VH-VL binders against Probable septum site-determining protein MinC (minC). Designs and how they scored, part 28

Target 1, 220 residues: Probable septum site-determining protein MinC (minC), of Prochlorococcus marinus subsp. pastoris (q7v2x8)
Amino acid sequence: MKLILRGIANEFIKSFSFKNFEIDQNFFDKLITKEAPAAANLITENEKINSYELAKLKLILEKHFIKLSNIYSNNRETVLSGKSLKINSTFLKIKDLENQLPLDPSYLKKDILHKGTVRSGDRISSNGDLFIIGDVNPGAIISANNNVYVWGKLFGIAFAGKNGNKNASVASLYLNPLQLRICEIVAIGPKEKPKGQHPEIAILEDNKIIIKPYFLNQNL
Short names: E, the ipSAE of ESMFold2; O, the ipSAE of OpenDDE; V2, 0.75 times the mean of E and O plus 0.25 times the DockQ between their complexes.

## First folded at step 23 (VH-VL; framework fv_cosibelimab)

Design b3 (from x3 with light chain R31K; at its last look DockQ between E and O 0.25; V2 from the best seeds 0.65)
Fold by ESMFold2, look of step 23:
Structure b3 (fold): chain C 220 residues (1-220), chain A 119 residues (1-119), chain B 112 residues (1-112)
Amino acid sequence: as target 1 above (220 residues)
Amino acid sequence: EVQLVQSGAEVKKPGSSVKVSCKASGYTFSKYIISWVRQAPGQGLEWMGEIIPYFDTAYYAQKFQGRVTITADESTSTAYMELSSLRSEDTAVYYCAREPYGSYYFDYWGQGTLVTVSS
Amino acid sequence: NFMLTQPHSVSESPGKTVTISCTRSSGSIAKHWVQWYQQRPGSAPTTVIYRDNQRPSGVPDRFSGSIDSSSNSASLTISGLKTEDEADYYCQSYDTSNLDYVFGGGTKLTVL
């Protein structure tokens, strides 16, 4: 699900995948000095959400000085739940949900560059390529619509091509993931450690995940 | 300077209600969250609930659901906590505390209000 | 639902360093900020650490906070102990499942 944040004059401020709803305090300090809270529009696809769950979301958003103003969903029960909380809630077919997404540079910035270790329990999701300068620990989950590049050791779960891009790849300096997924194809990491400590890349070939040495240029 | 000034100590009988006030000064009342935290004699801190005055949203810890009501009056910059059906175990010091948006901590506390429940 | 477990008491001499632990019973300590409050007898609590390791203005730099994911715990460290540091100390975190605040049981620090 997506939260679209807009200001008083309906100007786009920011969008979140809800999993990435962590903003530094400086950003929130600017919001709390405004006369009115930012407005959030919740856009959900094929997701049943009851009124108790929506009330919890509403409270968390309000604790960040954000008003949950609109819900757009292709699930009628979610729409009814929103209406029961007196939130403007609209049923939309899946193709019409895209019209609720903003067109601006910050929404279109797809790639993420992350410096540091991705710790157990952390999740990082990119709408483009994901570049990690650091290690990815066993309990971490990283994902991207396109490629995943780990300049470090990859022990966690990596998911490339999550929007259906079969040409996506996962590369790291030490490719030893718990689970590796490219598009719809899943591979469970082997129980044995990688042979040799060379950079490796995982790609789809003939509907199979193939791991091979990576000696090509690595884009940043 | 930020201050939270609470109403004075109260002695109550079992089965009655108490309403504690918390008057805020030195800041814009609607720009902060107010929580209520209690501390029984010799015991630790226990969160009771909160109000977000801007949204007029109150939320209560499960333990107090049905017995606690937290309100705010922006015109007087005052928050209130009312606890009903009092029992002897409700004897405690009741604190109001201010929480900045998005922070999940309390940056200023009231002086506390002792509520004693006895026959 | 999770608990924050603190030692009941800790004592140390003036000038030395003490560390008070706060262990989370379930879920990762690293995923949610931990706060630390100081409470002197007869007084309201005051914040000494917020967001794991941040000091409010006016709190001496001898107070520090840290997180240890391997033991699933937070720590408050007070160096250069002074007699005025004698107080009860509480850790606190937010429970996103119940949308409430969880306090540790408190640690009585005695400066001998």
Scores: ipSAE 0.718, ipTM 0.917, lowest interface PAE 0.6, mean pLDDT 85
Fold by OpenDDE, look of step 23:
Structure b3 (fold): chain C 220 residues (1-220), chain A 119 residues (1-119), chain B 112 residues (1-112)
Amino acid sequence: as target 1 above (220 residues)
Amino acid sequence: EVQLVQSGAEVKKPGSSVKVSCKASGYTFSKYIISWVRQAPGQGLEWMGEIIPYFDTAYYAQKFQGRVTITADESTSTAYMELSSLRSEDTAVYYCAREPYGSYYFDYWGQGTLVTVSS
Amino acid sequence: NFMLTQPHSVSESPGKTVTISCTRSSGSIAKHWVQWYQQRPGSAPTTVIYRDNQRPSGVPDRFSGSIDSSSNSASLTISGLKTEDEADYYCQSYDTSNLDYVFGGGTKLTVL
């Protein structure tokens, strides 16, 4: 379950993920406004919540001057429970929960960690960052809304910045892709690469894909 | 000055109902929570329930569920506690208390209302 | 559900220091605020400590609260004991699971 808290102007304040209704008393302490209550939206996926549990959550929120304004769920019983409490409750399919809700950017960004070789014919796509621990073989296609990281050899096709993020990048310990795509810009990797392996990163600069050594700057 | 002024003492028969009032003053009524706590003679404090006037939400201790009703009237800045099916064991002093949001403690108390249940 | 256990009574002479304990039966006392209320005979309770160690305005600094996680207990300490401190003291906390307020059984403080 996830709560998204918004202010009086509907501005994003904070999001909170939880598995039970035991909420820390200190969690909302700094969120108390003097004039009007904050608004909370509850998002649930594959969770059945009865009216009793929802009522408890509602009470806890109200005790912190927060109104439970909306419930979004792919569980019908949860939606019915919400309606029984006169809370605006909407049934949504899982795919719609991610794409259609006024959620914070972090909810839409679903990072994926994949362990293992991505073989020819395989496709992996992330709505956030994609991190591969392993090789991406020729014929494999990997993509992400944001950054692609391959902790191995990248020989397949990589697509970063699916959502138009021009700051998206593709990084690998050995970057030799068949094709790179960042946003709308496409580049073909070199056919021959030196035998030496070092981390490289592909980024957009001046509307072109450039590849450079990947050095991590420690800003301590 | 913040004040919670409760209604006067009550004498009731078993099986009857009692409704105690708590008039708040000196602050914005809707900005706080009101709880009811009772104390039997020579005994400790026992929480009965609460109401959040702003949201018109009441919650009750399990022991009193179905027998207690707590309400609030914002126009008069008054909270009410009604207890039905009275028993001799319900003889107690009943207090209303103010709770700041998010605090979970009572910062001001009413003077108390003695309710005596006797045949 | 949890209980708060207090000693039934404590006694001490004027000018001395007294400590009243409040032990939580289950759950971490460090995760839930503890309050203390003073009740003089024939009077309504008044808050002397809230949120473990905070004093309301008007409460003298002789009153202090503390939490001991190792014993899962809270303590009310009254230094420089005065005759006017003679009262019943109640600790209180909140059960986030069943949304109930829980009081200790109370401690009668007698000033000798």
Scores: ipSAE 0.858, ipTM 0.955, lowest interface PAE 0.5, mean pLDDT 91
ESMFold2 (binder alone), look of step 23: mean pLDDT 93; pTM 0.942

## First folded at step 24 (VH-VL; framework fv_cosibelimab)

Design e1 (from x3 with light chain N98Y; at its last look DockQ between E and O 0.31; V2 from the best seeds 0.67)
Fold by OpenDDE, look of step 24:
Structure e1 (fold): chain C 220 residues (1-220), chain A 119 residues (1-119), chain B 112 residues (1-112)
Amino acid sequence: as target 1 above (220 residues)
Amino acid sequence: EVQLVQSGAEVKKPGSSVKVSCKASGYTFSKYIISWVRQAPGQGLEWMGEIIPYFDTAYYAQKFQGRVTITADESTSTAYMELSSLRSEDTAVYYCAREPYGSYYFDYWGQGTLVTVSS
Amino acid sequence: NFMLTQPHSVSESPGKTVTISCTRSSGSIARHWVQWYQQRPGSAPTTVIYRDNQRPSGVPDRFSGSIDSSSNSASLTISGLKTEDEADYYCQSYDTSYLDYVFGGGTKLTVL
């Protein structure tokens, strides 16, 4: 199950199982807006959600000023549950669910500051720079049109220059990503990395991703 | 100034219903959640339910499910709590309280409404 | 379901420091915000601490909140105790499973 959040502050996708769904009260804090609610789309693959469970999710979202706007599922019971709650619910085949990206560009901000750990299954994307104060755990995906900064440990997947910016970079206090991507170039992180921690930056050079020590006081 | 002003004290017979109002002022009514909390004499606080006016969504504690109805009128910035099938145990001061979105706490409280259930 | 357990009463002399505990029976205290409400006799509750350690405007800095993950408890600390601090204090949190607000049983603070 994926929850796609369209908020003024950021574009965020969270992957979770309803069976193991635990609400972190801090999770939606950054998405709360004063003027209008954020929108959420739920995409479920091979998951049955009854009306009671869905109603709970709906309430939780609304308590954070988030409207559950759409449900896409390959499970008919889930779709029926959504309809019973007067939520726009659509049955889709599995192959079509992954292509469902109903994001509203009007909610996208150029630069994003995220405070907190980015957990497995979470995805944060920025149309500008992305700055994370915290760790990016394995299984998390972060992306930006320009630069990605992780003021913590980067263990997940980072994608910089998603809009074709070859000058985009990925920097972190501890750079040990599962995968790095800058534009169309992809690099896989090593299985083992020394315990010594120093800031590093990944950049494109000669169509290759290179990693070097990152000195904040020096121009690249 | 934010204010929650509740209706006056009520005396009810067992089996009857009571409807308490909570008029909000000093803020945009639809941008906050309203909860109802009661307190029996000499007892602690007990949450009954909530209404999210913007979405017109109400949710109730299991204990009161089927017996309580919480509504909101945006035109008058007023929340209502109706409790039916009243019992002597329902004798309490009933409070409305405001909750900011995502906060899970009550930042402002009404003055309370005493509801006495007696034969 | 979880419960929040508070001491029934605490007492201290003016000028001293008192601490009221609130212990969560299940679930992590660190994952769910704890609030504290003050209720003087014959009055409605007022918020003195929210989100574990945040103080609303108008609440003196004598009031502070803390979380102890090791004991799965929250604490309200009142320093420089004043007579006006005599009241009932309730901790509160949220049950994400049942979507209910849970209050502690309350603590009566007496200023000697």
Scores: ipSAE 0.852, ipTM 0.954, lowest interface PAE 0.5, mean pLDDT 90
Fold by ESMFold2, look of step 24:
Structure e1 (fold): chain C 220 residues (1-220), chain A 119 residues (1-119), chain B 112 residues (1-112)
Amino acid sequence: as target 1 above (220 residues)
Amino acid sequence: EVQLVQSGAEVKKPGSSVKVSCKASGYTFSKYIISWVRQAPGQGLEWMGEIIPYFDTAYYAQKFQGRVTITADESTSTAYMELSSLRSEDTAVYYCAREPYGSYYFDYWGQGTLVTVSS
Amino acid sequence: NFMLTQPHSVSESPGKTVTISCTRSSGSIARHWVQWYQQRPGSAPTTVIYRDNQRPSGVPDRFSGSIDSSSNSASLTISGLKTEDEADYYCQSYDTSYLDYVFGGGTKLTVL
């Protein structure tokens, strides 16, 4: 198991591994840092952990002024144990646990407005909606926890709803991406070289990505 | 400057309940843990449980689980300990004590509240 | 789950040195910090040693604490003994298995 300590502004402070819930002075010493932690995430792989064990860890962390904020596990019983304690608990497959990118949760919606072309090799990631005024070239990757809107031509890779928001969408003035992702669903862009007449929007419907004309009412 | 002032002595009959208060002053109430410790006449100290007001978490010694409830009211900076189904062996002085986070020791104690359980 | 055993009483003359032991029944004494509290008759306890060997502000440096792993015990040592040191003394540690606090039985120090 792995514990990730974060500060009050969600900045990374420290991580460490431990096994068998070895709660001794060495464990307590690892909770002491130069910058005071405020939160912790627990990551487990292939481990069934009951609610008693999690409650014990939660109490120890709270006695050090640390909130156990998230549990990530590939074991559904561990996730249920965490939820029973009202801890935000997320099931992740083994490969997603190894990536660790979803383990940095956003508690604040931080929309990004980007003006200019997103060039090949560039990556832009939003913890809320992502608005691009410009083109997204092939080889660029843009992503958001919620919606992706491109006021321009989208040729690169776009990933909306990366935190699991199934209602997320990708829209652009010319929707010709290399790849679209909404939540866990991936669609490869067709190579029919479309000459779109209208802005288009990609959404999830019946667990499939569908593309339809987007007639924008500016209620923003 | 730090002070923990407890409610006055109480005389109770067996089978009843008692609720002791502990009013904190001179510090930010939610930044410390409050424990309850009792001492029977002529006996040693016995930890009963704790409240962590910031997280609204209470935790009890196994001996007292089911009989003790520890709560806190941040608006009045007051912690409470309620002990139910009183017996004569519950006659004791009940202390509240403050614990800094990560410290596992009690840096300030209340003056104590004598609870006498007799017929 | 473990016990902390102290002698019931100790006595010594003013100006001398006294040592009060605190022996842990199971598991290592070094498993968690040991604290020492002084309690005068009719009063609440006060801390004289925390984290094995540290003194709070206002506690004279003639109070010291130590750990002896070979005897699985902690010790409170009071040098230059004064009449005002007459009190009950309790050791305390944290039980990392049950997540509760364990106090020793207490030692009555008499200054003759």
Scores: ipSAE 0.721, ipTM 0.908, lowest interface PAE 0.8, mean pLDDT 86
ESMFold2 (binder alone), look of step 24: mean pLDDT 92; pTM 0.934

Design e2 (from x3 with light chain S97K; at its last fold request DockQ between E and O 0.50; V2 from the best seeds 0.75)
Fold by ESMFold2, fold request of step 25:
Structure e2 (fold): chain C 220 residues (1-220), chain A 119 residues (1-119), chain B 112 residues (1-112)
Amino acid sequence: as target 1 above (220 residues)
Amino acid sequence: EVQLVQSGAEVKKPGSSVKVSCKASGYTFSKYIISWVRQAPGQGLEWMGEIIPYFDTAYYAQKFQGRVTITADESTSTAYMELSSLRSEDTAVYYCAREPYGSYYFDYWGQGTLVTVSS
Amino acid sequence: NFMLTQPHSVSESPGKTVTISCTRSSGSIARHWVQWYQQRPGSAPTTVIYRDNQRPSGVPDRFSGSIDSSSNSASLTISGLKTEDEADYYCQSYDTKNLDYVFGGGTKLTVL
């Protein structure tokens, strides 16, 4: 089951999924509470939900200043249960239920491709991956929600996984940063310059930033 | 300054009803939940039910189902609790209490109303 | 329904630290917020802790709340005990199954 929360002006606030009507503080933490009331649409797929279960959900939402405004379901008994509570309830086939979902907020994230040197005083922030074709000079700061790739020399500050992605990485052709950060872990750049002329990648292992050679391309 | 001012003490006969008022001031009435909690002499706190004025939704503890009615008048910022078919065991101090949305605790309490059911 | 069990009374000297326990009979205490109320004789309750460990504005930081999952209990701790702390203390949690509020039986704190 999925709740879609909107404000008074029908602006999207958030959505989330939940199962089995388990109500505890974790469920409460997923709800929002605003000074002005919000509205909720419940979307269910292949779920038979009785009027007592819906009434419980309705009360909990109201205790969070949220009106349960609409129910969309491919189960006719669930639709009847909603109507018995005077909730606007609509039967929809499975393929039509998708039309009632907002786009995932993650579609607003996009990768950035930057061509050129990132100079001192420049700051580039990506909501996805960040690709730099060029050098990142001292005094430059680059960051991404996911991975950072520098096709050039990295001398400045690089921050990957800034939204909490522990699997994020920082890679460059010459990895000599002033500072690296992956998720919550910060490391000061190496005292010694990189030896050799090979790409390196920084990753998070056991809550420690480690630097490895970047994998070689395989030969066919 | 948030205040909940309740109506005065009452003495009632068994079988009658009592209606206690709770006048709210210092805040927007419809932006908070009002609960009723009672306390028999020398005993602990017992939740009776709530009203969510914005949605005009009342919900009652199972023990009081059928005997309690909780209402609100937004125009006067006043909540009411009516308890019917009174028994001597209903002798208690009755409190109204304010609950912020999403909080599940009571941040302000009325001064209490003693209801005595003569036995 | 679950129950919240508190000791009937506790006693301690001014300046010392006291802890009042609140044990949940079923379900995990860590999955449900616990509140604490202070009630002086002849007065309405007032909130001293909400959501396990949060203090309302105006409550001194010598009042603290904590949760112990291993004993399935919550605790109210009052350090630097003052004679004005002499009161009854109630824990409370919301029953998400029955949609009502459950209070502990109360603990009388006596400050010698």
Scores: ipSAE 0.791, ipTM 0.931, lowest interface PAE 0.5, mean pLDDT 87
Fold by OpenDDE, fold request of step 25:
Structure e2 (fold): chain C 220 residues (1-220), chain A 119 residues (1-119), chain B 112 residues (1-112)
Amino acid sequence: as target 1 above (220 residues)
Amino acid sequence: EVQLVQSGAEVKKPGSSVKVSCKASGYTFSKYIISWVRQAPGQGLEWMGEIIPYFDTAYYAQKFQGRVTITADESTSTAYMELSSLRSEDTAVYYCAREPYGSYYFDYWGQGTLVTVSS
Amino acid sequence: NFMLTQPHSVSESPGKTVTISCTRSSGSIARHWVQWYQQRPGSAPTTVIYRDNQRPSGVPDRFSGSIDSSSNSASLTISGLKTEDEADYYCQSYDTKNLDYVFGGGTKLTVL
């Protein structure tokens, strides 16, 4: 489960994950921010949540002056539970749940080195280059103003050249993304990828994304 | 100055209901939570329930569920606690208390309301 | 569910230091903040400590709160004891499972 906190103007403040409705001081601390969250969205994937559990969450949020505004789930029972509490609840397919996740501003760094697997629901964005040591799973979204490097397998969504840098690229040891975006150009990866694992790079050429084997610069 | 002023003492018969009021002043009513805590003679403090006026959400201790109703009127900055099916053991001083959001403690208390249940 | 256990009574002479303990029966005492309330005879409770060790304005620095995870207890310490400190003291925490406010049984402090 993921909770997305938003401000009074619906601006993104922060998001965090929690399991099994474990509510403790740590959970409360996460709700306390200088940005004064006013609303929260709950995103659940493959989780059945009953009305009692949701009511508890709702109360806790309200005790922190946060309104539970929306529930997005791929579980029908969870959606029904939400509706029973008069909370806006929407059934979404798994593939669409990720669209409800905003980019975490905490990830917005000029250059970012991330170590570890980027899992579904995770978003990492850099104002410069983004380097991932690990896999980027389906449902993960990574982006950068400049280049994206994945030292692993890329199965998620990668966006390079956020600021219009046409020289931006996406490179990985195994490039099989759900979607690639360079600047305004979008490409969808093939359903089947050859078994051979070699580094590839996606670049923009003539307003098209092309993928080629990635060779190290010999000048370095 | 923050003040919580409660209604006066009540004498009730068993089986009847009592409604105690708590008028808040000196702060924005909707920016705080109001809880009700009672204290039987010579006994400790017992939490009964709370109301979040801004959201109009009430929550009650299990012991009092079905028998207590807590409400708030923002227009008058007043919280109410109604306890039904009164018993002799409900004889106590009832306090309203203010809770800052996210704090889970009571920073201001009403003066208390004695409710006596006797046949 | 958990309970908070306090000694029934404590006594000490003026000028001395007294400590009142509040022990949580289950779960970590550090899981949620502990507060302390003072109640003089015939009066409503007043907050003397909140969030384990914070003092509200107007509460003298003779009052202090602490948490001891090893004993799973919170403590209220009153130094330089004064006659006016004679009162009942209650610790309070929050049960995140039942969403209940839990009070200790109270401790009667007598200033000798």
Scores: ipSAE 0.875, ipTM 0.952, lowest interface PAE 0.5, mean pLDDT 92
ESMFold2, look of step 24: ipSAE 0.781; ipTM 0.926
ESMFold2 (binder alone), look of step 24: mean pLDDT 93; pTM 0.946
OpenDDE, look of step 24: ipSAE 0.851; ipTM 0.953
ESMFold2, fold request of step 25: ipSAE 0.757, 0.740; ipTM 0.908, 0.927
ESMFold2 (binder alone), fold request of step 25: mean pLDDT 94, 94, 93; pTM 0.949, 0.948, 0.946
OpenDDE, fold request of step 25: ipSAE 0.839, 0.857; ipTM 0.955, 0.952

